# Designs tried in a protein design chat: VH-VL binders against Protein NifQ (nifQ). Part 13

Target 1, 180 residues: Protein NifQ (nifQ), of Rhodobacter capsulatus (Rhodopseudomonas capsulata) (p20629)
Amino acid sequence: MLHFPDPFATGPGPVIPAEALGFILAQGLRECAAGLGPLTARLGLSGADLAALRDRFAPGLELPDLDLPRPEAGPDQQAIETLILWRAGVATPEARWLAAILARRSMETRHLWEDLGLPSRPWLSGMIAHFLPGLAAANARNMRWKKFFYRQICSDAAFSLCLSPSCDDCDERAACFAPD
Key: E = the ipSAE of ESMFold2; O = the ipSAE of OpenDDE; V2 = 0.75 times the mean of E and O plus 0.25 times the DockQ between their complexes.

## First folded at step 4 (VH-VL)

Design b7 (framework fv_necitumumab)
Fold by ESMFold2-Fast, scan of step 4:
Formats: C-alpha cells, structure tokens, sequence
Structure b7 (fold): chain C 180 residues (1-180), chain A 125 residues (1-125), chain B 107 residues (1-107)
C-alpha cells in the first residue's frame, strides 16, 4: 500500500515525490470507486502510463482500468499541459506524467492541491519544484496554480480558449496572489 | 546477480547508423522496477548520458543527441537497443548499458547501479 | 544543462591518507547527486547516491556529504585499490550530467 506523509507537515519542507504521487493515486482511486469514471479519466493518463507510474512510485499496488487509453483532452486541458511541458525545464517521463495529471486535475473545481488529494499547497509547490523546476520559477507572483495556468493560456490564445475567467476578473483578486 | 552485456559492431563508417544491443541476465527487463540507460565515454574523456527506456517502450533522450538517437526494448529477448544515426568521429566512444535504479522513494532515475562491461565503437573509414 | 565541476583534476596521495574530492553544480541539485569510481579498462561503479547513501557493497571508508551546489566525497584512508578516477553526477535536471572527473593517483 501507499505510504502517506504527515498531513500536518508545514512549509516547503522536503517532499518525498513517491509519497506525493501516493496521495494523487489514492485520490484517483477514491473517485474511481465513487463511480466518477475510470482511473485513466480521473488522472488524465493512459493505462500504460499509469502502470509505469505505479511501478515507479507505488510498486505492487493493484490499479483498475490499465487496459484503457487516455481520454481525449479538451482544448483548455491540452493548452495547460503544453504550457507545463514548455515551462518544465526538463523532459523526464515523470515530468510528462505530472504535466498530464496537473492539466487534468485543473479541470476540477477546487484548489489544485485539494483536487490532487495533497495535504496542502506547499506539497504541490514542492512537487512542482522537484519535477517541473522551470514551471516553479515561472510562477514568480506566487499565484494560485489553477489561476496561473488559466491566465497564461488565456493570454497565449488571445482569450478565445479560456474555460474560466482569469485572475484579473476575479472578485477576490487578492486571493489569486496571496501566499498559500 | 544481474549482468548486462553490450553487443554490436566495433567499427562504423561515417554517416552510417551505430547499432548496439544490451542483453540482461539474472533479472527481467519486463519489470516496472527499473529504467535502462545507455551512457558513453569518448577515449580519455568523461561520461555522457544518452538516454533511457522503460519496459513499456517509454524513452527519454539527452537533448544534445535526441535528433539522432532511438532506443527500443524487446522484453521477450530481455534486451534493449540503441541506434545513433549519421555518426561522425565525435561518436567514437566506449558505450555502456546500465540499469537505472528507481525502485526506491529516494531515487527518480539517474542512479546507475549495474553497468555492462562496455563496448568500444570506432567511427572510421 | 547543469554543469558539474570537479576539483582537483588530479589528487596525488599515498596509501593510508585521507582523500577529499569536491563537486560543484552550476545550480542547486538538492541532494540528487551520485558518485562513481572507474578503474582503467572497467565500467564505472556506483559508490554513493543521493549525496550521502552508500551503495550496496561499498566499504565504510567511502562517505558523501553536501546539498544544493557543493558536494564532497571522502575516502577516510586510501587503500591501493582506491586509486581510480571518480565522477560525480546529478539527476535533478535533464539531461543527467557528469563532472569531468578527479583522478586519484599514487604520489
């Protein structure tokens, strides 16, 4: 079974990536069990990529739906994934898996770290710093991650592909830039 | 227990494709526990990582070589292979295959715990 | 790419002496640094991974330390078989990169 870190850990202390990915897999498995869709759809990965990720970070864990392909991503999800990979500063398999997961989970409605099943935003920021260091550097204003992604893709696409309003249109504008 | 062995031609002509195979024994390539890498060393010089492959066929390559490099895996033969296109004298090196340790939450690849003996490939007419 | 700089290029010592080898990264690689030993005509051998963890079968005289950009490999008392070239290597960024090596030779 997955080994979970202390949920009360504070700050950007050392994030063990296997434990962070363990939380993410557990979140996807809970949603699959709740009937929200196959694991491939919940995490935005093909069955082959899920098997590879599982073998890397949670060896021996039995996962459902490993025979299914990755579902087609909508234009906003594709744009976010492309942005993450462009900004990543690396091209590892882990970076590609995480980019796909982050793009997919950005389509959910809560803060990104909540929709990933992570204990807090520092866990997400630490994971991004580890796997996607260029992306971490690009969020210089410490913007909420989903708002950062939507703002960037809206600007890149002349606002035509935006799924949600950018931080500039937010009634609680200060929250978009507040420290986590 | 685990052993890796490189094989392939020791001499390749300029502009041709360098092709090497690594045979793994004492362990299965058809396992999600490890990645498998190629690393080279020109005579009298340091080490350069080329790329790695996972048993599923997923690869990543050194950007300096990406346009010329392809790796493949054959789990039924317990082998993985390297092709380098359009070789020049700069590709003359000892080529090593290596197991990329990652079955620990301490590592995310890039720790090479078992290496083949190396095979010298000379690019010459 | 991350540039790894090793110093000194050559270390001339006698058996029984302490060896200290340095490795510097052009930017922080956290603790994601390994050390390898290579003897003439042989493949490299993993000594240390994640800055300070000894690989299986590596003698206790080898130890690693450091984080961020500054790392050290220490051999507490050189044995004759320790005279070799040592490489550091980072795995924090793509591509994985190696240092230029430090040659430990008999004085």
Amino acid sequence: as target 1 above (180 residues)
Amino acid sequence: QVQLQESGPGLVKPSQTLSLTCTVSGGSINSGDYYWSWIRQPPGKGLEWIGYIYYSGSTDYNPSLKSRVTMSVDTSKNQFSLKVNSVTAADTAVYYCARDLYGSHYTFGGVFDYWGQGTLVTVSS
Amino acid sequence: EIVMTQSPATLSLSPGERATLSCRASQSVSTYLAWYQQKPGQAPRLLIYDASNRATGIPARFSGSGSGTDFTLTISSLEPEDFAVYYCQQRSYWPYTFGGGTKAEIK
Scores: ipSAE 0.008, ipTM 0.487, lowest interface PAE 13.6, mean pLDDT 81

Design b8 (framework fv_necitumumab; at its last look DockQ between E and O 0.07; V2 from the best seeds 0.00; counts 0 for: pae E 14.1 > 2, placed apart)
Fold by OpenDDE, look of step 5:
Structure b8 (fold): chain C 180 residues (1-180), chain A 123 residues (1-123), chain B 107 residues (1-107)
Amino acid sequence: as target 1 above (180 residues)
Amino acid sequence: QVQLQESGPGLVKPSQTLSLTCTVSGGSINSGDYYWSWIRQPPGKGLEWIGYIYYSGSTDYNPSLKSRVTMSVDTSKNQFSLKVNSVTAADTAVYYCARDLMESYFGGVTDYWGQGTLVTVSS
Amino acid sequence: EIVMTQSPATLSLSPGERATLSCRASQSVSTYLAWYQQKPGQAPRLLIYDASNRATGIPARFSGSGSGTDFTLTISSLEPEDFAVYYCQQRSYWPYTFGGGTKAEIK
């Protein structure tokens, strides 16, 4: 039987899917409580998707805003979500939920793992490896995830959101590959 | 380099509490990148995971031992500890402390082990 | 808990021979399977993680395969230092559980 800890517990865990999603949900709920907006807007999911995610990873957890539709997403967010799903190599519901969440949280200002409410970057990388294996493989050089996303959408003609230089020309290259 | 070292009494009487401490050097416990585990091995037998603790103090114990096990962490001393209450001869084992590194292996990787310390439960 | 079953219990081989160790889980553990080597008086050493990834510093003669419930550790050509006990461990479900071990001994 899978280990599904209380998402509100700061339980250590080996990085397991349910715990990772627990952290993410907890972060979203904290932000809701702080008046930053509904949970759907915080995580980029519809109420229905949130409910399904809950049922899968945190059954019995009461969540707000489950009656709300999927929030609007800007072009960057949409591009990132599309990129993630394209790279993932899988199209499971879990993959789709996580792609939406990652895209939405990439719009925040800190490191992606921080804005997700995860304890560290390896948690994020592990979660991605589990749910989005193709995406994990695409980031073979272990680039910071948010930077990786933007690098990908900027370099792909299909997205054409930005004109960023190659990694070799980037002034922040060292930071992109800095140790955790 | 990171090193882990178990310490504590090698002999414990039945019904007493086994107490061990793991001292970490060459790296900080106060990091979200790691879990800190205790694993034991009775003489000539296999390995049993006792539990793990996070730098924040969050723990998870093996259900088989949960009622008797308590772990703690002291980030100021760069140590984490194990207590096993009401010990019996069945608790005689080499006890290892270890570091679990979170990486692409979603379940984590145990990358550093202590040398282990034998704890014998005997009258 | 997940029961890990290793076979054979003992494997008697000569240096240079191929060793094949099996590990079976009572239910699917995906690829969250690790292999450890343990020598007398020493702590276990990680060989393989995530079923097929060699840990840092592990020789190429060690390889892991499998997913779900059936896993295999292969040593392509045994070296004298490879004679030890090998444990598999699932890390998919808490509590993490080990197999009973396979002892590779010199014939």
Scores: ipSAE 0.017, ipTM 0.609, lowest interface PAE 6.6, mean pLDDT 88
Fold by ESMFold2, look of step 5:
Structure b8 (fold): chain C 180 residues (1-180), chain A 123 residues (1-123), chain B 107 residues (1-107)
Amino acid sequence: as target 1 above (180 residues)
Amino acid sequence: QVQLQESGPGLVKPSQTLSLTCTVSGGSINSGDYYWSWIRQPPGKGLEWIGYIYYSGSTDYNPSLKSRVTMSVDTSKNQFSLKVNSVTAADTAVYYCARDLMESYFGGVTDYWGQGTLVTVSS
Amino acid sequence: EIVMTQSPATLSLSPGERATLSCRASQSVSTYLAWYQQKPGQAPRLLIYDASNRATGIPARFSGSGSGTDFTLTISSLEPEDFAVYYCQQRSYWPYTFGGGTKAEIK
């Protein structure tokens, strides 16, 4: 098993975007060990995608559940994933993996960077800036990411995208104010 | 310009429930940019964060108090509230409500505090 | 839980002197540290956020520094109004914990 630092054991340093994916994998593994569900369900990826992500960013790390398909996603998760891919401006495997992961973890109730297992909010923003530069540019206000996602989709039932930088330009404003 | 004001009984008997309400003026509690917090300070002692609540009702509580604490928010009244169950003399403190600015890229900060209200637990 | 240790417990100085207040975290908290001032009978007042940024309306004589585990609040030239209790607070890890305070007293 590759040694990724515990994000809650303190070791501040510069944001290293490639290492952020290692922290995300480690958090998913901790949740699996806690009985919260298979790794595919925790991260919103198929076993095949998890293996590819591991091979690139955490080679040699043993992962469970690599034979499972991607779980079905609810409408809010689908809308956020679509938003992220639409804004990404790139078609890399990393962008696809992160869109799925960020959408899945936005369904959780706590702060997005904490739910992802990242050391801090800057790690989340640095990772997004590196792998999803169009998305980073769209968040000019440097808004907390989960709140940004929900503001941009404007409704959990509509599945339509609101691409405005301000919720004042969206007809369905209620969904724009979700917690990070 | 944002102001917070605590209200509630100043005296509570042991084993009863302490209930406090914070009224927010000069700003809206119905905002995605802020968390709303309770902090307490025993007389002559330091500060202890109790927990916070988001306008949606989402909460995080200090683990040392979690089994005894609930918070609620009423966006129509621009208020949020604290209940502490099964109080003892150790819960005697000045209770502050506060606003947490969570718009900061690196982390939040408690930027506005209420005046505080002393709650004494005494038989 | 992150333990925040402030030193000294009491700092006895005269107006015009430089005050240096220390705050140490039991684990690294990066730069997510705030400083508050509290006068008797009053609520705390935010001085410094994110380790080194002055809150609005805070005089330039207040400055914060540090990262990781060791943080310092400096008051370059004490004014009579600065004699108060000062608290640090980390905000990296829940629960967000406060230090025990440093009381700045007139010598």
Scores: ipSAE 0.005, ipTM 0.457, lowest interface PAE 14.1, mean pLDDT 80
Fold by ESMFold2-Fast, scan of step 4:
Order: structure tokens, then C-alpha cells, then sequence
Structure b8 (fold): chain C 180 residues (1-180), chain A 123 residues (1-123), chain B 107 residues (1-107)
């Protein structure tokens, strides 16, 4: 399908990396306070990774329940995390932490930027461009991020199924190969 | 030069708790730049990552072991420790402690290993 | 957890020969695959990371290739010190899992 960009659209929004991750931590803390689950479950990170992320981007912020385990991820969440890391273009701790957060929150039903507590989609795209530059470049058609992830993992699953009989099938394979 | 050394009993009885300590020298454990890990290897078999700990005491455990594993850190002694509860013969292994540098190119590359200590679970 | 399968379990070769070791993942690990060498009584030593990159100090005779589920470690010409056990490890998803190992032994 042809892509027609809005001539008045700005590129990825300006993002201060610490501020973007601060919004994500603040949203996770609000959901914890509301009884929706611990940060390890909300963000898909272990207590160790959350403590390290906090020290880097929100030093001194008190995080609850870091002794609770990271829940096991289903196959779609694992596939999205692997895709993000493969495409990241860098091998930084921030890229690894963000890949886990994005994969976990992609399992929810809201728009990804809204679910993460970011001000807008350009903030999400800007954060991805900063921490995961290869992933940002790979989304050349500016698809919505969850649609991009699901489409990519379905394509990867198709290739994997041709090469290995043990690969899990994408639960949304039909949606990935459906017309635009 | 950074060195890691495991210590603890070489023999543990079934159903008891296996307890090991890793002593770090030549570098400080009180730093946000590293994760500190335990890995084990049953005789003649492959390696299994048990988990890692951050200097704050926060952990990430292997899901296959998390119900039986506890790690702790003592920054004043430059040590971190592993406890495995309710051991069986399947827990017989060489146990390694290790340092993971967070800023490495690979992302979590293990740059220093202890020499390993054999723990046998037997009556 | 991702299951890693290595083959063959044992390679019996002479110095100077080429060694080819295989590692297969139960699901795609992209390129996040490392190879380690372990000698008796020693901790593992990193050889290859991100499927094909040699670690610092590792001789050029060691090379890695592959992506997705199928990976290969090649030693172009075995030296006496290369007879050891080799392990692959995926680092795509926690927990990081290892293969069962391939032992390279003198024929």
C-alpha cells in the first residue's frame, strides 16, 4: 500500500530520555497504587532491572515491591521483545529494559503511548528513536507501533516455521497477513 | 585485578538448604554498573543461570528455580550469597559466581567468573 | 524457557582438522547467541557473542554464523589447546539458557 504523509506532521516529538522513562515509571506507580499489580508485572522487568533503571533515570525514586518476581511472558510477548532487541541497533542496558517494557505493554488493549503514560505518540516514537534507533529506522512506513510489532512477529514466525518445526505459531498470524 | 571466590559446604543433605557466598576482591560490589550472578553446572552437563542481584539487593531469578532461590548482598563485606532451599540430588553441581557489566557491547556480558565450587547433595 | 540443543555430543578429530559445531534453539533467538569454551577444572570462556562476533583475544580460527534457530561454531584448523567442551547460550530472553555442550577430543 502507498504511504501518504501529512505535509504538516512533525517528525518524532522532542524527547528527554529521562523524562520519557520518568512518565513510564510514574504511570506504573499510579497503577500499583490503584491495585492493578506490582511494577514487575506492569512493566515486565525484574526488581534488579527496575532498580538499575531507577538509578539511571530517576535516582532516589522509591519503588515498591521489587522483591516480587517478574511474571512469565507468553510467546507473543517473547517474540516482540526479541524483535525489538534484534532491530535495536545498539546493545545498551536501556535498550534491553525498554524492549521488555514495550513488549509487556503491547499485550494490553490501549494505544501503546497512552498505556505507557506518555503525552503523545510522537513521544513514544521519539523515545524509540533515541534508545532503539535501528527499530525506529525499520518502521519506515510509520505504522502504529503495536501493529508494526504484530506484523513483524507474524512474518518472523512464518520464516521460523519453514526453518524449524519447533517454533511457536503467531496467535495473530491471520491478522498479520490480512489486507491493510 | 577483580577476583571472585565461592565458599560454602561441599556436602548438603537432601531437603536442607544449600548456602554459598561469593567474595569479591580488587573491585567494589557497591556500584550500579554491575549485576552479580550465580550459575551452576551439574557434573557432565550444561550450565544453568540461577539468577542475578543488583547492589541494592534486588534480584531476578530463573523461573525454574525462583520458588527455591534467594540471593542477598552485603556491600560492607563485598560479598553476595545464594541459598537454594529443599535440595535434591538434581542440585548437585559446580556453582559459579560471576560479574555482569551492564555497559558492555553485548548487554550483560559476563566479564569475571569465580573458579567454581562443587556442591554434592547426598545423605 | 528456550531449549538449546547442540550436536554432535562428541567430535573426535586430529589437530589441523576443521571442526563444525551446531546449536539449535527451540524458538527464534535472532542473533543473540554466544559460544563458550570450557576446559576441565575451569570456568567457561566467552568465544563468540551476537552469533558471529569474536570476543577480545579470541584467535581468528574461531568463527560463528547463523540466525534465528540454527547456529554454527567453526574452528578452521584445530590447535592442541582447542580440545575442550563448547557451549552455546541464547541471550534473547530471560532466563539465558545453554546447550548441553559438544566435546572436542583428540582422535
Amino acid sequence: as target 1 above (180 residues)
Amino acid sequence: QVQLQESGPGLVKPSQTLSLTCTVSGGSINSGDYYWSWIRQPPGKGLEWIGYIYYSGSTDYNPSLKSRVTMSVDTSKNQFSLKVNSVTAADTAVYYCARDLMESYFGGVTDYWGQGTLVTVSS
Amino acid sequence: EIVMTQSPATLSLSPGERATLSCRASQSVSTYLAWYQQKPGQAPRLLIYDASNRATGIPARFSGSGSGTDFTLTISSLEPEDFAVYYCQQRSYWPYTFGGGTKAEIK
Scores: ipSAE 0.580, ipTM 0.785, lowest interface PAE 1.8, mean pLDDT 83
ESMFold2 (binder alone), look of step 5: mean pLDDT 90; pTM 0.904

Design b9 (framework fv_necitumumab)
Fold by ESMFold2-Fast, scan of step 4:
Structure b9 (fold): chain C 180 residues (1-180), chain A 125 residues (1-125), chain B 107 residues (1-107)
Amino acid sequence: as target 1 above (180 residues)
Amino acid sequence: QVQLQESGPGLVKPSQTLSLTCTVSGGSINSGDYYWSWIRQPPGKGLEWIGYIYYSGSTDYNPSLKSRVTMSVDTSKNQFSLKVNSVTAADTAVYYCARDLWGDYSGFGGVFDYWGQGTLVTVSS
Amino acid sequence: EIVMTQSPATLSLSPGERATLSCRASQSVSTYLAWYQQKPGQAPRLLIYDASNRATGIPARFSGSGSGTDFTLTISSLEPEDFAVYYCQQRSYWPYTFGGGTKAEIK
């Protein structure tokens, strides 16, 4: 009997965390090249954190904007990042980097795994289970990750933080305030 | 209105690959609002969810079917397909394709609002 | 996987009577439960989603209730076309799982 699925054990195949982070870096690089902003702004990390992440998971990859500071995050992004770190179950550098990335990409309009450049939802769930095991356990209802984050920040913070960033995401303010 | 129609061989030999296609009309597969699922029903038995596919090609499969299942999508033809490898008599069932709605803003799949008529696949030598 | 248990396995009633069908989950599935109707030789039809919401075109005589582990489908006054097999299904946990079904038969 499973209380919730293990993404590395129950998906179509194993998820390799280094490959998943490679996809995320590639997505940020595509958006940077398209003129949507510096890499630090697209991924929500300082240049120093991007360099460290690159050295660990994608050694030799050329990254722009490594001298730039971490951009200022809006209140919803900050609330999501705080939630992720609070529920992470660990305090590793990888957990801190991934929390910042997940919070930033939650501000985009598609499913979180798509906005991260990942091949599928199991890739995202697998990454979260590996780097943020407490967060993986907390999503016991297998909710869509952006909906889970918005519902949680609605419960844990003022009602002003309970709005979806995009109508295209099919999230509504009512979803934050609904019981269950 | 949306309609789904299964097609494929009704008879498959043991150890071979079962291959089915679902054609969608009255609505587009190329939409982020839905997953597209296969569900099967052995004669006289209950329902078993097989897996779903998203328009981007992303899939998730029932662990009980393990490495035997592959799904694919062709948005230009408005179709999605199922392959089950190494079939046995236990794979004999009516196979349904279904639209996997997220439960009206529930944000997670598993509400099957439109179904194909079903196609019986018999695994026999 | 979550086990869904339906009772009774068979329900024998006459047209005009009230039908009450039970579905129990091996652990809490919150309100993420659907009900389907299946007639012989036909595909299942969605009746109720998220425990209590009627799907488009479903008559008002069908209603769903419950949360957590215990769920009920009620048909307030059986019509001849309502004699069918009914399945419950949870979507709180992956993989999605269905109950074994309750067959509503004419007495």
Scores: ipSAE 0.008, ipTM 0.485, lowest interface PAE 14.9, mean pLDDT 81

Design h1 (from c9 with heavy chain D33E; framework fv_necitumumab)
Fold by ESMFold2-Fast, scan of step 4:
Structure h1 (fold): chain C 180 residues (1-180), chain A 122 residues (1-122), chain B 107 residues (1-107)
Amino acid sequence: as target 1 above (180 residues)
Amino acid sequence: QVQLQESGPGLVKPSQTLSLTCTVSGGSINSGEYYWSWIRQPPGKGLEWIGYIYYSGSTDYNPSLKSRVTMSVDTSKNQFSLKVNSVTAADTAVYYCARDLMITFGGVTDYWGQGTLVTVSS
Amino acid sequence: EIVMTQSPATLSLSPGERATLSCRASQSVSTYLAWYQQKPGQAPRLLIYDASNRATGIPARFSGSGSGTDFTLTISSLEPEDFAVYYCQQRSYWPYTFGGGTKAEIK
């Protein structure tokens, strides 16, 4: 017995928040198992926040590293997280968890939805619309999410340079310096 | 009915690159619901997961293969491919391509190709 | 890397008998455990996913159980076509790892 959302849906698909968070947790667990760091570092959350997120959206799932603190974030990660929280339109625990996750995963080298382990971009956009409705509204031009974040933080900080999280992140970096 | 078919040389010389292609029929590779994987099985031994690719080109590889692996996808041909660099006799195996359906947290491998034997020898 | 240990390595039984195959993980994999059947000269076939869910087309005689570190595949009454090698696979952590296999052979 297999059941899943329509794989050919376009635009913001029907997103089930628990399923979206399930994909994100799976991606973090996969990278933890590969030796890339503890789950708290891969997802940018404290063990306590991971446990709370798990209890809300994936009850019964066993997670490692739940006794570890949240790792310190670099300046670009902090700027993206602050942007997301200021734009969120809500102040829920879920919004805070997702803001931290999105900021951390924006430091990886692929498209944001890929680095989150989501099936497609509509899953990311739908998840953002559900948990961070003000942020969804702010991306009115339907820009790719990492480009939107980097462009916004570049526009907000006239003197601060946009820093690429990797040598391969040229597209996102270029968006920071594009004319408005 | 979804079918996967491996193709490529059955014999590869040591130090060369092993190259295989998987052709998918009865279903589209251009879909956000699936990951596409390579798994291998040395003669008389168990199964080893090599890696997977998403239709966008996003990949994860088994760290044990030490950066010798590259996967690619061609959605217009409904194919995905595997390259293993610097092969040795230890890479002699039956190579399977497979589909991963992401219907649960970890997903499932629901369809497998028939497998193709690749022998590394001179 | 999660180590998967299957036991016994070989299981010798007659058609009509009940088969019980064990799979143990080196740490908890919750319920993200799959079972595959491989017949000689053939690709593996998915039997069970998420520890206890039968894949489409798999006969009711196959059942899976367990969670955490200890898992069991049960074949209630062996048919001649069930004599094969069975592999478990954890899908909780990357890289996905397989057990060494249990060979079910005719006594």
Scores: ipSAE 0.007, ipTM 0.469, lowest interface PAE 14.5, mean pLDDT 81

